# Miniprotein binders against q56419: the designs that were tried, part 15

Target 1, 326 residues: q56419
Amino acid sequence: MEGRTLEEVQEEVFKRHGVLVPKKELEDLAKALEEAGLLLTEKVEARLKEEEEKLKRERPMRLAGLSYPEGEREARAFLEAFRASYPGEGEEARVLLMPHLEPSRVPEVYGAALAALEKTPPPERIYLVGVAHRPLKEKAAALPVPFQTPFGPALPDLPALQALDALLPFELFNTPLAFREEHSLELPLFFLKGRFPEARVLPLLVARRSPELGEALKVVLRDFPGLLVLAVDLSHVGPRFGDTPLTRTLAEEARRRDLGFLERLAEGEPEAALAFLGANPTRIDGVEVVASLLPLLRERKGKVLAHRLDLEAPTLSAVGAGTLVL

## First folded at step 11 (miniprotein)

Design u21
Fold by OpenDDE base, fold request of step 12:
Structure u21 (fold): chain B 326 residues (1-326), chain A 107 residues (1-107)
Amino acid sequence: as target 1 above (326 residues)
Amino acid sequence: TEEERRFEELFIEAWELLFLGYQSGNPEILRQAIELFKEALEIAKRTGDPEREAAVLASLALAYYELGDKEEARKYAREALRIAEEKGIEYVIEYARRLLERLERLG
């Protein structure tokens, strides 16, 4: 590939692998291998095209057997174990903020989300808003197809998705390949489908803040009421994310920012939550999602049910996760 | 050839898992990526393709680095560097050196 720009290679890597590889070491090698023709082959391109065509019909499980059990019986036991990991009771949610981190890292945070769902009447539909870890053609996207789960397919709410698309200044149904392996939707959806098997889903991804999305959703929610779920992680600190190894000072700063962010959201002040983070030096994952959903978060008071800064000891890095009910 | 096809399939799948494991924070996915890279490495060795061998070794170094296994990361980075220097594979030389420098700074 002697003639492609770094930007073109990045775009292709991102299109193919959908991964925002924020880490320089991973990005540099991926780019070099792409330029050498070892990652991007004609065969790979053909496969991706076939996968894109399949995504017009359904989104298969990617993390079954990796992050959660594939079998329904085992998946139910998994769900109950996670619920058991949180000793408290939940509250009814109209808006649920929950993590999308590997569940085994923060079981009690997912358990808190399940506790909230137990107190929530079964919704007709779930607006599931995740973080795009892959580039999108637009600021936000949706995939209007069934998402496979161990509990059966999560069916899309096509009327509500169409209503949302009609109110946006861009095509909502863009970048289907970005959904192929997006864990920020798949992992939360496992828990949501397990508790609300009959709910339809609007699987949404945010790459960049879209005020238009929040305004459009506010209108759509009036005609198509449902549960709003923000599937977002919090701080990302340590060597995996470009920092020094985790220290007490760094951990305290991460916790301060995580909790300060969640507390301001719990007070119904999402703009204050964003302002509190400033340049976001601890890299809270959910900022673009929150910035997109401001109209839906304003004046909603709630409660922080759980928070964890989970240490990955081998890399001396940590990721923040929280559960908030509004 | 069939072996070249198998190498490409393994190598691409391993990288997909590497990305997925990195993003999701699931170390088991990284371990699966490493297994596929090791299979790809054996093919590259058997076919006598030093560029593919060096590329897989560098990828293994990165995977172990992301997993937090600094010792194995250094081992594979050094091996990647050795082969790349012998064969003049510049992009692997540059990458392996940078990774080794990073590993030294992390202790």
Scores: ipSAE 0.747, ipTM 0.932, lowest interface PAE 0.7, mean pLDDT 91
Fold by ESMFold2, fold request of step 12:
Structure u21 (fold): chain B 326 residues (1-326), chain A 107 residues (1-107)
Amino acid sequence: as target 1 above (326 residues)
Amino acid sequence: TEEERRFEELFIEAWELLFLGYQSGNPEILRQAIELFKEALEIAKRTGDPEREAAVLASLALAYYELGDKEEARKYAREALRIAEEKGIEYVIEYARRLLERLERLG
């Protein structure tokens, strides 16, 4: 490492993978099992090849029956229950920040997103930008296929996706398998498709900050206007994320960083929001998405509708989620 | 064999659920991963495959650790360690000891 400090190594890993989230216990065992041939076998590789071919045609539901109901009638009732958990009024959104955390943990935060969508004219298309939880071959990726939902398929906006691909210095359609289980798209999409059944979708993932993506999207949005959705979570604190057990001080810090980040975004100051986080000590996972999309966030003022730092009592950990309209 | 193929399917699906439950923050998905790991464990025991048995036990310990169930996590980690020490399965030994030390610090 040529005398690099531990902090410099961590920063370089962050740049290359886009999220500084300590999940060492999970990844250490997974790596050991892969090296032992128990997680990466010829059968697994054959199955993944088959899944990759399927993903060239459509993206099936992965979380139906796990995070939301599979049946359309039950799914609509589920959606309505979430809206009811937020009794307030929304505001029209040109940009919506919403979580991708398990919906049952933060029902009023998703309810606030639904309230915002009630005030938002149905868009022709939704630019849904999530956080890659598996490596991408490039800084960002898209999957230009229908995503199945209980409300019917969310159809891709192929002309807008093709225009975006043409403006990027890398192949946008680069890692189909990363979408296979990506909850940061699937969970928000359930709510978005349920509210806007006619909207087409640009399903996008960010692994590492890409200024090129933001500049390209600014151009594409002029010809293909739509709703921009940042599907991101906020602080991740506690032993599940490599910290000591959650204390009142750590929880207060996480909440302060979440709200300070959101409020600076709400003032149209995304660079200030990123600077406020510094080394990102509470591991807000929205950083790489916001850093990619700066041209779309500057000088756009709005309002924080909801926030929760959701306590995981058994793990002494917490995850933050918020709803912001711009 | 057919049981070996079934073990692989269960173990891999359980790990996919474990990652998904961890990443999405959904404890019910973690519990479903545990159900599949327990089925895989029964197969490993029937086939007398100590590496597979130790690997599943270590995976169960991790799943319960992620769920915050310290007692179950310790139970499975100790069981994984016992088999791994007897059979010389070094990566399980290292992992189980590290997990047990971390669980001791949590009380």
Scores: ipSAE 0.482, ipTM 0.812, lowest interface PAE 2.7, mean pLDDT 89
Fold by ESMFold2, fold request of step 12:
Structure u21 (fold): chain B 326 residues (1-326), chain A 107 residues (1-107)
Amino acid sequence: as target 1 above (326 residues)
Amino acid sequence: TEEERRFEELFIEAWELLFLGYQSGNPEILRQAIELFKEALEIAKRTGDPEREAAVLASLALAYYELGDKEEARKYAREALRIAEEKGIEYVIEYARRLLERLERLG
C-alpha cells in the first residue's frame, strides 16, 4: 500500500498526457465556497456517487459516432476497411501490443492488429491493459462490468478478475469514474470485440508501474488462459506535450525511439526496451504498462507489424503508434 | 428567493460536472460545466451579488484551466480578482492570484 502522494501521481499523468489541474486546487476552491455558504458540497458528492453507481452496472459507449460507427452493420464495414488498410499478413499473437490513438489517424496500424487477430485462435478471454489518463486510487484498477460496443456487450470475466483481485496487495476495483471516458480501453475494445465476439474481457488500467500486477497476472493466466493486449501509444512530441514545435529532428528521434523500443520488446527483452528509453524524452506512453508486465514479456519473441508517427498539424505535435505481436 | 434557489441549483450541478470532468478526463463534460457556470454568472450579475459573481468567475477560471484554455482561464481569473479586490472578498483574491501565477508558469 506504499505509493507516491496523490499530487505526485497527478503530476506524472499531467506530464505524460497533457495539462491536468492538481486535485488540491479543485478541492481547495470547493471547500472555500462551502465555508462561505455558497456551495452545498454534500449535494455535489451525492451527484458524483450516483454517476459512480451507474458505472458499477455497465460502461456505455462514449465514442460511438465520433471514433467509430454506432450501428452494428456500419461497425463491421468499418472493421473491414481498417483490415484493408494493412496489405500484409499478420502473425499469431499470445501478446498483442496495439494503439489507443484515434483510429482514423493510424488506420494501417489498427489494420495490422486486425491482421494479427485474424491469425490468432479465438481466446476464451482477453486481458486488455490500457493506460489510465486520469488518476487512480491505486497503481492499477479494473471495472468488472459489461462494456457496451456496437457488437454487443463485452462481458467481464468475473472469475479471473476475482482471482486477480485476491492476489493483489490493493483493491483492484478502486476508481470507477476513471473508466467513464477512458479511450485506451474503448478504442481497442471495439476492434477486439468485433473480431472475438465470444471472448470475455478483463478491462485493466495502469497508472503507475505495478510489479505486483505482473506477478499476479502471471499466476491468473495459468488458470485462465487468454490473449494479453497492451493498449498503448508510443512517442508524444511537440507543444501539446511540452516541447517546441515539431521539427524533422524531433520526429526522427521519436521514430528511432518508438522502433527501438518495439524491436527490443520483439526480442523478448523488455528490461532492455525500458533501459533504451532512459528518461523517456519522447514520452512513450506504454512505459508504465510494460514495466508492470515484465514477467509476461520476458523471453517472448515476436515481430513488429506496423508503425506510424502521426502528425497533429493543428498542435504542431505528433503521436506514435505501433503493432507488435509476441 | 427564486433567483437564489436557481443559482444554487446551477452552481451545485456545475460543480458536480467539474468534478466529474476532472475525474473522467472528458472535455465535453467540462464544457457543460462551463455553460452552467455562465448561467449562474448571469443570475449573480442580475441580482447584484458581488460575492456570488466573484465565486462563479473563479470557478469558470478553474474550469477553463482544466480544459486547457489558458486565455479564457486568465480572463475569468482576472475578472474574479478585480471584483474580489473591489469588494474585499479575501478567499477569492487569494485563489485568483494563485491561479494566475500558475497560468504564467505554464505559458
Scores: ipSAE 0.378, ipTM 0.884, lowest interface PAE 2.0, mean pLDDT 87
Fold by OpenDDE base, look of step 11:
Structure u21 (fold): chain B 326 residues (1-326), chain A 107 residues (1-107)
Amino acid sequence: as target 1 above (326 residues)
Amino acid sequence: TEEERRFEELFIEAWELLFLGYQSGNPEILRQAIELFKEALEIAKRTGDPEREAAVLASLALAYYELGDKEEARKYAREALRIAEEKGIEYVIEYARRLLERLERLG
């Protein structure tokens, strides 16, 4: 399937419930520039095609040197510092919910994830399910190639990916360009690869709720056991996301929704967690992922290890992040 | 031309970074986008393309707006508006005006 242009990807992401709708200001200008032929040119299309072809072989680091160190030694020190930021102990995880927000904003939340991973036996494979912040051709997608990390490449589990594809009513291997810069996979993968260097990975993106994905994964997990990781953020509130500046009331509402969501997941009631959010007025990022993975989350009890609503002071906006083990 | 190609490359990459920075919540990525936009701006000035210049200026305004730098956002939005009005670039006029209005409401 021909990869969607960056612009096509950007336009669709903005329309989807539960995905960070680009701020109207971003969307409006992007659209105008596209229409003017300044963002999508024939040359850009050609470049995107070349990049898509490269993505058939590997997914390079995009955020190395930006969000995490590129060098292995520095990357290990980075991991240790993040682990140190969480003073608690973790619990063994069969399912790990962790953030994909810029790590420096919520270090203790990532630290909590690392703490959980310390108590988790090394898995053969990691099902890493992120949020598509770019449009996908289908409800979900996978990229069956090595993902580069400072710790070496995270290798795909091709047999498990193929098994998953065979059980889905759509082509799983779609929209490779959506993976090119998707931080919801790259950032969690840094921590996961650092802790479990030998684990194979199934990098998955969800754009829209796919009950089929959860059912298929439930079957695949029987033959291909592994750690399930939900890489999702929580509430997005404030001017960057269309709200007024953060107030105590707005922050309390965001926290209430975040914690209420996580607590219900911890009780093994993912449907109740979704129902609790209703129309999702605080824009919890992980809704579509959770909705897709209901069969894997039901009746699993666990613990919320960390939560933070992180203020971005320059924009008076805040993003929620949490770590949950099941 | 080579300069036009370079402009397009920089402008697109800057927008990619703008989106990435917005989505990831990493302000450093936004700063990198700004640097690429500034380079693109210089090219647009040298080539004498007012539409490209206005487009970059509007983009810079937006990038600074997303970064929370209202002062620089206003500066570039005003400059974008000025050039766009002089040259009749309607979509930039409309956008820059709206952005300035938004910036005024935010204080």
Scores: ipSAE 0.719, ipTM 0.923, lowest interface PAE 0.7, mean pLDDT 91

Design u21
Fold by ESMFold2, look of step 11:
Structure u21 (fold): chain B 326 residues (1-326), chain A 107 residues (1-107)
Amino acid sequence: as target 1 above (326 residues)
Amino acid sequence: TEEERRFEELFIEAWELLFLGYQSGNPEILRQAIELFKEALEIAKRTGDPEREAAVLASLALAYYELGDKEEARKYAREALRIAEEKGIEYVIEYARRLLERLERLG
C-alpha cells in the first residue's frame, strides 16, 4: 500500500474481492490520464474531499432526471406505471429481494416489488442492503444521513444504526464516498420511499461477506423491527463482464442459475442457494449479501414473483433481475 | 485560464458519468458522458491542445464502445490514434490501438 492513493487501494480491493470487476481498458485509460496530469490528482482529491464532507450531512439524488423523474408529481406517475407493468398480485414481505438494475430495463420486476409492498403493512423502518460498487474500508458500511428523493428525504434510523455499529467488530460508518453514486441503494429507495413515505431507512452496503453483520442485524431487528430489503441483481453475462459473446446456451445457463438461486432462497435454504452457485460462474450479484445475512434468511419460506434476464443488445451482454418475497 | 478550468471540469465529470453508466447499465448516463466529452473536445480544439484533444477522442471512443456503438467507437479511436501518432502521445497510441483491435474482432 506504500505510495498508493486511496483510490488505487480501493480499486485493488474491488478487483480482488470480485464485487464488480471493471473492464481493464476503462481502468487503464483512467489511470494513464491521471499519470499524464489530465485528470489532475490535486483537483480530483480536492473534489472528492469536498464531496465526502457533503456526504457526512446528506446524500443528494444522483439519478434524478436520468433514471427517474426529478419532480414529485412525475415521480408518482412513474411509480404507478411500474406497478402497471406487473399485472399480478404481490404477497406480504418480511424480506424483499429486488433489483438495482436500471428500472426501465426490467419494469415488470420493479412492478412485482411494488405489488409486494402493496400487500406489506407500512414498516417503521427499512433495512436496505445493497452491493458496494466502489471499495469499502471494511466488509460492510452504512451512511447515517438523509437520502434525498423526489418524495422528500428518507431519514436515517439513527438509534438502530448506532445499535448495529456497536455490535460490529469494525466501524460501520467507514466509507462515505462509496455512497456518492451507489445506485444499488438509490434506485430501490426511490420505489420504497414512494410507497412508505414515513419509514426510516438503514442504508447498508456489503462489499465482502460478513457473518458478523447478519448476527448483529438479527439482534437489532428484535428491538427495531422493520422490512429487510436485499437490493441485488442476479447473473451478469457476456462481453461487458468478461465472457464470450452471449449465446442461447449462456443465456439459458444464466436463467437456470438465477432461478435456482431464488427458488432455494424461497424454500428457506440460503446455504443451499449458495452451494448451488459454487464458484458463481454467471456472477450473480447477490452472493455476498446473502452470505452475510444467513441468520435472517434461514427457514423463511416465500415466493419468486418475477424474473428477467435482460438483454443489452448493443453490448451482446445480459443482466438478471428478480423479485422474491419471504 | 478559464478555458483550461472549464476543460478540466468537463473532463472529470464526463469520466465520473462514464463509470456510473458502466456500473448501472444505463445508456442515458453514457450519452450524458458523451455530451460532456464532446464539449471538452471543442475546447481542446479551440485552444490547440493536441494531447487534450487526443485524450478526449480516446475517451469518446471508449464511451461509445461501452454504449455498444461500434461505428462511432471506431471513428473516434482512429482519430485519436492519428493525432497521437503525429504528436508522439504514447499512452493514447497504446489504448487506441488496443481498442481498435478489440473492435475488429467483434466485427
Scores: ipSAE 0.225, ipTM 0.810, lowest interface PAE 3.3, mean pLDDT 87
Fold by OpenDDE base, fold request of step 12:
Structure u21 (fold): chain B 326 residues (1-326), chain A 107 residues (1-107)
Amino acid sequence: as target 1 above (326 residues)
Amino acid sequence: TEEERRFEELFIEAWELLFLGYQSGNPEILRQAIELFKEALEIAKRTGDPEREAAVLASLALAYYELGDKEEARKYAREALRIAEEKGIEYVIEYARRLLERLERLG
C-alpha cells in the first residue's frame, strides 16, 4: 500500500486478523499480501465499516457450528457432556479463571469451570475479561451490546459498563471490530450463558496491562456486584508458537510455568504469580489480564480445579489450559 | 469483474478463517479456510492472474502448514514458488522459499 509505514501495515493486519503472538510465517505472509493490496481492499474496508455498524446493535455468533452447536437443544447437550468430562465437584467462585481454547481440546478444564458454576449462586452480572488477540486502540475495551449465544442473547449491563467507563482515564467503548471474532469472549460466554441465562454481562478485552482497569473494577464491583471471570489460556509451546517440536523438557517447563502461575494465584499472590513467569518464555496468554486485575485478585485464596497441557499432534505444539476458583 | 469480486470475497474470508483457526486452535476452521482458498485458486487459474494464483498457493501452503500437513504445505509452497519465479512476484518468492526452508527443518 502506497504511503503506509511497515508499522501501520502491521497494526492494520493485526487489527484485522487478531493474532497476539503472530507466528512469523502467518504474519509475514499477511503483511506481504496486504502490501500487495490482496487482503485489505476498498471493498474489504467497506465491509468492515458495515460490520462495525452492525456491532453497534449486536455481536453475532462466529463459532456456532464450528466450536459449539448452534441449536439450543444440541448446545445444552454439549454443556452436559463437558460437565460430565470433569469427574470432580466444583467450589463456589467469586472469581473464575477458565480457558478460551477450542473446547474440544480441553473438555475437562471447561467441565471444571461448569462444576464451579454449579456451586455458584446465580450472579446478577458477569464481568467477563478476555484477551484481545487483535489490537485495541486502548489498553482495554468493552462492547456494550448483546452477544448472541445458542441460549439467547447475553445482554450487557449498561449501568455497570457506564460506571466503569466513567472511572477509566480512557474511552472504554473502543475498537468494536476487535470483538467481532474474539473467541476469548465467545467461547467462555457459551458456558456462562448456558449456566446463568439471566445474568447480564460486561464483555471486556485486555490488550495490555491496565492497572487502571483493576482499580476501576474494584470500585464498580461495590455498587454492581457480580462474578469475575478471567478467560485466559496458559502456555503456548511448539512450532506453532515459534519453538522447536514439543519435547519432554519443553512440556515439563510449560507445566511448571502453568501450575506455578495458577498455584500462586490460588494463594492470593497475583504479583508473585507474575514475577514467577519473568519474561514469560512459554507465552502464558493471561499475564496481561492478571496484571490488570491485581486489586481484585490480592489476598483471595482459592483452588486449582483442573489443568491440561493439550498436545496438537499434527503440529507437535501444545497449549496449556486451567480452571481456578477464588 | 464478477470473477474478480468473487475471488476477493473468497480470499479474504479464507484468510479470516485462517486467523480464526490459528487463534482458537480449531483445525476444522483451518480446513474450511483451505476449501475457500481452493475455490479462489480455481478462479485465479481461469482468469489467468498469476499474482492471485501465486498468492493463493502461498496461502494454501501456510494453511496446510498450520494444520501440520507438511507434505501438502511443501507441495503448494513449491507451486507458489514456481509461478512466482516465472512471473517475477518477489514477495511470494521470498515467502515460499522461507516456508520451504522451515518445512525442511521440521522434517
Scores: ipSAE 0.745, ipTM 0.930, lowest interface PAE 0.7, mean pLDDT 91

